# Designs tried in a protein design chat: VH-VL binders against Protein LST7 (LST7). Part 7

Target 1, 242 residues: Protein LST7 (LST7), of Saccharomyces cerevisiae (p53237)
Amino acid sequence: MSSTVISLAHFCDKHGPRIISVTQSAEKGTLGEELLVPDYPTESYCESCLLQFPEESTRSMRCFIEDVPFITTQYSSIRYQLLNSIIKRAFSEETMIYDNMPFIFFDDLRGLNLVIGFKLYDENARGNERRYCFILTVDSRSHDDSMKMLSEHWNFIIGGFDKMIAYIKNIHKSEFLGKNKTVENNLETLNNNAFIGSYLRANKSKFGRNLVSLTDDKFLFVRIHKWNSFLLHTVMNENKLP

## First folded at step 15 (VH-VL)

Design v2 (from u6 with heavy chain S58K)
Fold by ESMFold2, look of step 16:
Structure v2 (fold): chain C 242 residues (1-242), chain A 119 residues (1-119), chain B 107 residues (1-107)
Amino acid sequence: as target 1 above (242 residues)
Amino acid sequence: QITLKESGPTLVKPTQTLTLTCTFSGFSLSTSGVSVSWIRQPPGKALEWLASIYWERKKYNNPSLKSRLTVTKDTSKNQVVLTMTNMDPVDTATYYCARLQDYTYFDSWGQGTLVTVSS
Amino acid sequence: DIQMTQSPSSLSTSVGDRVTITCRASQGINSYLAWYQQKPGKAPKLLIYEASSLQSGVASRFSGSGSGTDFTFTISSLQPEDVATYFCQQFYSYPRTFGQGTKLEIK
């Protein structure tokens, strides 16, 4: 089982910091069954916080790279407390500026964490933006060993997160522009009339939105799972961290 | 090297039960979003999806055939078995097994086996 | 069930010509559509996934476009090896459904 994990989290308007997904590896040659979570009802879950796979009852996603299982779930049954502590610190960190600029924090409690925050525009969110981050966590008590691993893989990890963030932003931009072409056609008509302000104010209702909805990509979390599994596997192979 | 191969009888009498086995290699059904699915094609007609099975014990059967289809797997043998009851001459078709990836489309197909249903 | 309707049902045209095949879904399916080629006596082969993305190892003369309900498959310059039947397939929901096919022949 590796000490390294990748998380996606957001700052929910109603619930504060929440993990959306975590990708973990299990021991080579196993099926990683200890990392699977049981299927559970999601009717009571916050829409914006939910990990939404294409099949409604699926709660765990598994793949294998060179016989190493990688599991993506809403929460880690093994590292639940650790990861919750990490995201609370990540979203309270003064240096997170949500512009794809990475930052790092380390302590003996939370281990080493590399964080890249980003934002998506959403009229239905407070401040018209939703805040997210990807986090690489090295759950090791050795500060020097964790820093060595991070320094050896810095460009790879940052580049990998940047590529996934760029993908998400690009398909969100495409979905947003498609919807707003209709709105902007109506707005052009309204520019000849005095109704522009009323329409814009009516378009400020607030509710949670899933990242799948924001991107109009029902397979988004499958793509994130596979990409994060690839990143994690690459880091593990070169580092040989457990 | 991903391969799939269908095996089973090529001639079946009306009312009998058809059992087809898909033996595959080069991938695992223990991977999420991966399915071995059954699709048939009557001579000169469109393809018709029959069933899909995943490792999560999730199975999907075509509603038009729902009570007639059973799909099972043996992950250790890399096999998926389709059972179709009460065969009728309209069920004459080439039967394919295919890999579905990421809950999406069929990216690898077996060569198919023609099953003829006649007296 | 989502019905997939292809047009035309058959085509006969010359080497080098542009070929266009359309596929219409009975409801919106986003871009969750694939195109397959089936040569005589062979199993289908995936050409295009997610409406417009070219599968690796597939010739660049094949392309796809569209979203929602209306989709187009194009061969920019027909080659003799392209004699086949072409199918669309939606992967928006179960049951997975296919178009009835377009049989392409060379004059």
Scores: ipSAE 0.657, ipTM 0.823, lowest interface PAE 1.4, mean pLDDT 85
Fold by ESMFold2 at other seeds, fold request of step 17:
Structure v2 (fold): chain C 242 residues (1-242), chain A 119 residues (1-119), chain B 107 residues (1-107)
Amino acid sequence: as target 1 above (242 residues)
Amino acid sequence: QITLKESGPTLVKPTQTLTLTCTFSGFSLSTSGVSVSWIRQPPGKALEWLASIYWERKKYNNPSLKSRLTVTKDTSKNQVVLTMTNMDPVDTATYYCARLQDYTYFDSWGQGTLVTVSS
Amino acid sequence: DIQMTQSPSSLSTSVGDRVTITCRASQGINSYLAWYQQKPGKAPKLLIYEASSLQSGVASRFSGSGSGTDFTFTISSLQPEDVATYFCQQFYSYPRTFGQGTKLEIK
């Protein structure tokens, strides 16, 4: 029920903008049960869009920081329409460069949103690249309060997202180099240059891939859940920043 | 401060059923990826994982002992109970409960309880 | 089942010496391996997680390395309080399995 959430989204080759995960908080002292989603089969879901926890039947993750529950799911049953609208606008913004450069947008419908895009090289993706972003959303009605929170926590939020994205890129680079030693020296250039990515698109069959597969890290979304929960907890705590 | 403590009988006769309770504090079994797990160690021998239980009702039992093991939980009391049927002298071991987190490794262990099975 | 094989099974060395223990998995387990210390009469204590990450509160003389199937655990300078059995454990899949242990003694 918190007004602040963190989302991970991507631009799917077949489905366009899609939410992969959203992390939300509930009221201190509760279990946050209203934010949990039931387990459901996922065989019919797009692999590249799917939030993949280590156990296939698990569709929600929950943790507690100072008695505040933080829940991560693929979609928010409470905020689904809002978040869907936010990611469509985020991927429509021409200023998103996918190089860890943050940008902000605000309106009365979507609230205040801080977006950081990144991309991963993948020969199995259209254009040989997969595009992602993390979004911090403050959907309160007070623009001034939202901007004040953002400005007070700016370095912490950006630093946190930078570290999380760096982790993902590094383990993706390690997995990629283990399979494709012939491109070892140029991987960072390929991941960050859309022109080079487009040049390579004709070389492989195209199919969806999960971030877990791209990184060979079965615990990736557990880590993202914990990183997002820590970030949210810190920005919600008015007393002190680490 | 995380604590786990095993309780139950220390002497069991062959064929009887062993029931052990793990009482824990300092963490919530309502946290995803967190399990209270049971591991045993026969004197002078290797550790053997027995069972794990998660908040999602997901349970794992060691397949070599599957028909003998039952694990249950009471999250309101912060307790996990292991039941092991048809005890035999070869089951004499120190029994530990431990916290597994993030679906990974055991980061906190109870002190253990030695269970002796003899006629 | 993933079998974990440690070497050596026992080791007797002097205070101040470098100690190396190896662990081999019967199949690839990425870096999903933990190292534990078990002092006599005590419960195991986690030292290293994810093959090489040091658990908080653990002395810096302990370290780990490796990935795939071959892993090493090192004590850079053996101290008297390090007398214990050390073992690895994979967390790649269920059932969770442990190495048989390496008993470390001082001569």
Scores: ipSAE 0.573, ipTM 0.793, lowest interface PAE 1.9, mean pLDDT 84
Fold by ESMFold2, fold request of step 17:
Structure v2 (fold): chain C 242 residues (1-242), chain A 119 residues (1-119), chain B 107 residues (1-107)
Amino acid sequence: as target 1 above (242 residues)
Amino acid sequence: QITLKESGPTLVKPTQTLTLTCTFSGFSLSTSGVSVSWIRQPPGKALEWLASIYWERKKYNNPSLKSRLTVTKDTSKNQVVLTMTNMDPVDTATYYCARLQDYTYFDSWGQGTLVTVSS
Amino acid sequence: DIQMTQSPSSLSTSVGDRVTITCRASQGINSYLAWYQQKPGKAPKLLIYEASSLQSGVASRFSGSGSGTDFTFTISSLQPEDVATYFCQQFYSYPRTFGQGTKLEIK
């Protein structure tokens, strides 16, 4: 069914844990229209929390894989409050390392969740870092059945999340280093790291930034939508899933 | 299995309205970021994008031709229709429909139809 | 409107030679550029997307590079079947615009 989802979330400097996107499937042979969210302007919304597609008014994306619709939105019509509970648990876990190390939690409330956290350096963020995670959620109360399904797809899901995280980190690094090459040269020539550190903190305003801005990739969330749809379809295929 | 095919008149008189139909298969216009777009190429000249239509109400027309162009769709027939008013001999070209993927580039093209505008 | 200027307009060279075609945008377009091959009487065929990514099923002798305003398309070793006109196209914004083409011939 549609109980398995992939989420991207972050820890917002102002709002705490927030979902950026959720990818879900609908019934094969349908258009999945019950999962769509109408388009509307978002210019007053939190920049760092916003799901941003290339067309400014678009709020939902849809694709089809073997007649199965996959929908990506910021807000889920299925279980918005459940997903909020999941990300609060994920960002409060002491074992989340933010170094691409996966971790799992399961309970009867939140189901089985596989989490991979990562960080991006950003001088405009509190602590100069922005924290994110990808989450696969299997909403099943049977621990053994969920763990069996996850164990059969473990390497595939971890590899899939790692590929997208690596993509994001690489294009972020390229954007950041290209923009800040002069700062690196100045640090090498000034030989006063304490002054430079104080200067950076004192002279940098703090504000939210979207992943599109951090990566300079207008199509980032289109890529995430398609990749997460592919991952989700693979783990939900009748030939692969129990 | 993706196919696109242009159909419509190959000869049009000046001032008349051209109507071309693109019939496609192997993909869904209900997919986000997918467009059936119209591009023309005058003989021996560069390609010129005319219009794109997406699965919602989102349409883009070339500003230089905006008042002359209408693009519509019929998803039940897998068809996209281009209407271009007030044809002139300078509009003689091969007209293509093409699939635009992910809001980006054209990954599949029809074979094109030559439309000649003359008396 | 973003103008795409291609150079050269035509090129005649030998089988096995390295071919280089350039495309310049009138403003920065990031890496949002595609290269197409068009054989006489046929529709264009996508070869390269996002400046440097090779389309599936396209021979590895084709490559692309560049970002911003200056882009390069390369055929590492020209083959007889590569005789065609090659176009660049930006997908940074609407209207989508194309280069005027480079006609490639074998001596």
Scores: ipSAE 0.565, ipTM 0.777, lowest interface PAE 1.8, mean pLDDT 84
Fold by ESMFold2, look of step 18:
Structure v2 (fold): chain C 242 residues (1-242), chain A 119 residues (1-119), chain B 107 residues (1-107)
Amino acid sequence: as target 1 above (242 residues)
Amino acid sequence: QITLKESGPTLVKPTQTLTLTCTFSGFSLSTSGVSVSWIRQPPGKALEWLASIYWERKKYNNPSLKSRLTVTKDTSKNQVVLTMTNMDPVDTATYYCARLQDYTYFDSWGQGTLVTVSS
Amino acid sequence: DIQMTQSPSSLSTSVGDRVTITCRASQGINSYLAWYQQKPGKAPKLLIYEASSLQSGVASRFSGSGSGTDFTFTISSLQPEDVATYFCQQFYSYPRTFGQGTKLEIK
């Protein structure tokens, strides 16, 4: 039903820009079954790129808001090429600073896109950081109509993404501090030898990590699904805005 | 607005099969992470989770009772059915159905039905 | 299976007193714990979810805290209607397991 979607993407150390999840809506009163993806084995998939629900066999998550189905999956079978083009552009932009500052781009291939990037510290990532973004995509040929929609919902959309990013950063900080007590006790020594120690660490222990692991929150993608469904529903259904 | 109600026999004989139906309203099993679950409570004792069922055909049975439990759903009728085989007097309990959301906790409960297993 | 151990098994206090009930998990369960109230002859009622979040419509005198293995449930000022049995329940993994319960009475 809607040409508007919300995506979460990251820059994978091995694979470059990759979508982790996409949330889409279907026609009111339906089950949205055309947006579901089939179950498939995931044992060979990249850990950092994988959308991980609490039920490991689950490949699609569905909810309903006022009889409108919202579905979150790792990829969109309908919009796969479009969304991959969008994240390549988003992670290539010199103006994306990864400090929650939004940026917008529009073209006739990719439609209107609002992007907010953020980073998480991870000693197992190259450069000790993992880069992510949330993207609202309005797939419309009319630049003026798309910009009007964004201007009417700007503060709501930005505030919504900021709240989820703040949640992720906060719970990541708590997980990091809880699991790095030995590192914390050795920080004074590392400060004195930080260059050499950092170099050796960077060369010895690099692997992908899922956002669930980085936050120690097995329900993280459930929360993201529900929040993104709420944001998307609000943007699409103006009768519910105060 | 959310309601759940257990129905079925209140007295069964040892070795018989118990069938309980949970009829619910105010929510749909077509939502991810939502389950109608069965929990029992023997008189004066702790609650024991029995089984959960989700829209994706995913079912979870308590491992200590797994060979005895079957849970099925009829989404069009808003019903979930629990079947327990080979009933024994120790299975005498109040049986509840409850709504589990987001793969987490039970936020709405039926009133329960006491099932007595006696010769 | 994750064992949930509550203390005390029963408790008798006066109206207005502060009540504290503890729940210990046999392994780390993050904050994935709920507290329920069950009055005699009635179904359980959810009070607190995710260790510390108060369910809608629940009185503010109820609270919860803790993470990992040790959790605490508190009634800041006991009221006569709070006479009930209180249960904790973990939702970290299957099977879902409950504490044995704490029966709360007024002297």
Scores: ipSAE 0.604, ipTM 0.810, lowest interface PAE 1.7, mean pLDDT 84

Design v2 (from u6 with heavy chain S58K)
Fold by ESMFold2 at other seeds, look of step 16:
Structure v2 (fold): chain C 242 residues (1-242), chain A 119 residues (1-119), chain B 107 residues (1-107)
Amino acid sequence: as target 1 above (242 residues)
Amino acid sequence: QITLKESGPTLVKPTQTLTLTCTFSGFSLSTSGVSVSWIRQPPGKALEWLASIYWERKKYNNPSLKSRLTVTKDTSKNQVVLTMTNMDPVDTATYYCARLQDYTYFDSWGQGTLVTVSS
Amino acid sequence: DIQMTQSPSSLSTSVGDRVTITCRASQGINSYLAWYQQKPGKAPKLLIYEASSLQSGVASRFSGSGSGTDFTFTISSLQPEDVATYFCQQFYSYPRTFGQGTKLEIK
């Protein structure tokens, strides 16, 4: 049995590779309730690892495209161990280039995986950067069938991930520039470039930061959910050739 | 095509309980971020949000009205019901139901129903 | 509760004039603000969302700008059918709150 999943993951300073969100589909005409996760306490979750919807109590997001339900959760209740193995492999890959260059891997355990990594600058992260990736997983028994589907949709999938990554990077850049302007305004009587440069490069206290905070976009994960649902729907719908 | 329509009594006596029903079509409360909300407007005054309900039964009531508000839903009938206890003449207003999308703003409104609280 | 303060509360002006209405939040709300038009005896109609985005089907003479605490709604050239009350509304947090409204009339 095969299915296609989109994941967003990052390398946490405290926890290593962690899934932030997983988008899956359920059968057309159902509500997809088997993919929902119950509410659970989040005080033990790392801020940088947590999937943050605008309503903090929400643990699952659902939408429908042509009566097909798409569900986004922090972890897949059905595929938890598989996806955790996939992100560990993805972040251990020596050739991953965090500049939107995709790579793929396949094995009998993890299926076919297309990975695109990216980085965001953050003074509160070790090394002043946070590492992320989007992963399309084809959980298929057949390498040939998986490669066929991937090759038929390659440009669409890569373009889709590139667009979302570009959005995230642009919104993050705008948030960063806003903070730098405020800092300069607060220090306008001290217009020493050496002082300003040292202040901006100084590593602050290290702590986890959510993508919502890094982008100043309260609705970021709603947008990611809807975009990933659209990508999945298109790939699966076109894969059903007449 | 998205539609919402309010129904219920237009006259209520002080201390009675008001029950209003919003019947909607063209969207599903099973979609995340979508809510049917109740908003009222006293004659010549500002709009006041009352309550919102989402698919996982998460409910938000205006704290200024404390425990007077109950919102429930019947997804099989595409209905959301507002109950407001201990009505007072100051609660005289036009009551609207509206669709809230993506946890944000109200993109579709019912026509409203005027509720008068008087002896 | 986030208080939304509109000004002016009432405005009488001529067809073709540029109209400006302001809305101020009691705390920063990012760009999480919507503008509505309400004609007499009718339900509100969404015009602008996320401070500056025009809702589909809304005339391009309507626009919005601002972020943080200060927001502006503009009608570039007033038309007779624009006679209405205009409201801002924040969606940063619950409770959702509205400005008190600006009644716009033609002289």
Scores: ipSAE 0.617, ipTM 0.812, lowest interface PAE 1.7, mean pLDDT 84
Fold by ESMFold2 at other seeds, look of step 15:
Structure v2 (fold): chain C 242 residues (1-242), chain A 119 residues (1-119), chain B 107 residues (1-107)
Amino acid sequence: as target 1 above (242 residues)
Amino acid sequence: QITLKESGPTLVKPTQTLTLTCTFSGFSLSTSGVSVSWIRQPPGKALEWLASIYWERKKYNNPSLKSRLTVTKDTSKNQVVLTMTNMDPVDTATYYCARLQDYTYFDSWGQGTLVTVSS
Amino acid sequence: DIQMTQSPSSLSTSVGDRVTITCRASQGINSYLAWYQQKPGKAPKLLIYEASSLQSGVASRFSGSGSGTDFTFTISSLQPEDVATYFCQQFYSYPRTFGQGTKLEIK
């Protein structure tokens, strides 16, 4: 079992802070089956909060690095209160300015948490922006031990999160530019000004939107899973680190 | 080292059922997005995907052949079995098993086995 | 089903020449396309994935480009060992579908 996890969270316009995905390791040599989440219906779930893998009935993803299983799931279906507390703290920090500037917090309940926030533009979101963060959580009661571990891997972890954030922003930028031209062309086919005004109000309605949709990348969470598994493996592999 | 090998009959009579076994090594079906899939290629024609099976016990069959195809696995033997009913001469083809990775493309292929359907 | 159409069906050219093969999808498939090489009597071999990414161990003279519906595969300088059939495959959706192939020969 791993005491270190990587989470992706967002601030949902309807639900506040919510976990989208958590990547964890299990004991080397096992299948990590205790971390798997069975399939569940998602029709009533908020679209922006939902973890979507390419196979619609799949709610867990597993890979193996040097015989260590890494599992990615959505904790909202498990209702894990510790992570909810962590993301509430992360999104309440006044110093979180979504400038790829990391910040850290620690206490006995939440352990050590390294947070990097980012934003994606979306006219359908409150404030025209959707807020996200990646969080490395080290579940340890020892502040000194956790800080030592973090300081030894600081540049690697921050660089890793920065690369994934840059990827997401770049893909979102490409999809956004393409969709804006299509939306503009669609509006030009309408026949009257009052109807066009109604369409503009409807098109600017606030609603949730999934990261897969925002990036038009059906494999986005597969990439996040594999990248986060790689980051965790490197941080936790004592044979490869001092 | 990843390997896949197809085994089964090379001659089948019309209306018979074909059973092919893919034996693989060097990877596990316990990894998400990994599938052992079946693809066939009639002589001189395009490749045609037949079926895929994943660790989640999820299966995908080509809709044009779905009523004829059954895919099963035996994880303890590293085997995936394709069963195709009501064989016809048009089904004469080289049959491959291949590893599908990350829900995407086929990065490792077996050598293939030619199955001829003839009286 | 997403139909994949390749052009040309066959091609004969000289060693050292630039070879270009195209693949067209019947609907948008983003960049979810792979290119394979199949030599006579052999299984297919993956060359290019996600439209433009070169598979490990594949010579740098092979390349791919495109997105949406139109894709191009290029051999910058044809070598004798490149005699094969080349085909594309979409992985946007099930069923996975392949192009009909392009048989490449040397004059």
Scores: ipSAE 0.630, ipTM 0.818, lowest interface PAE 1.5, mean pLDDT 83

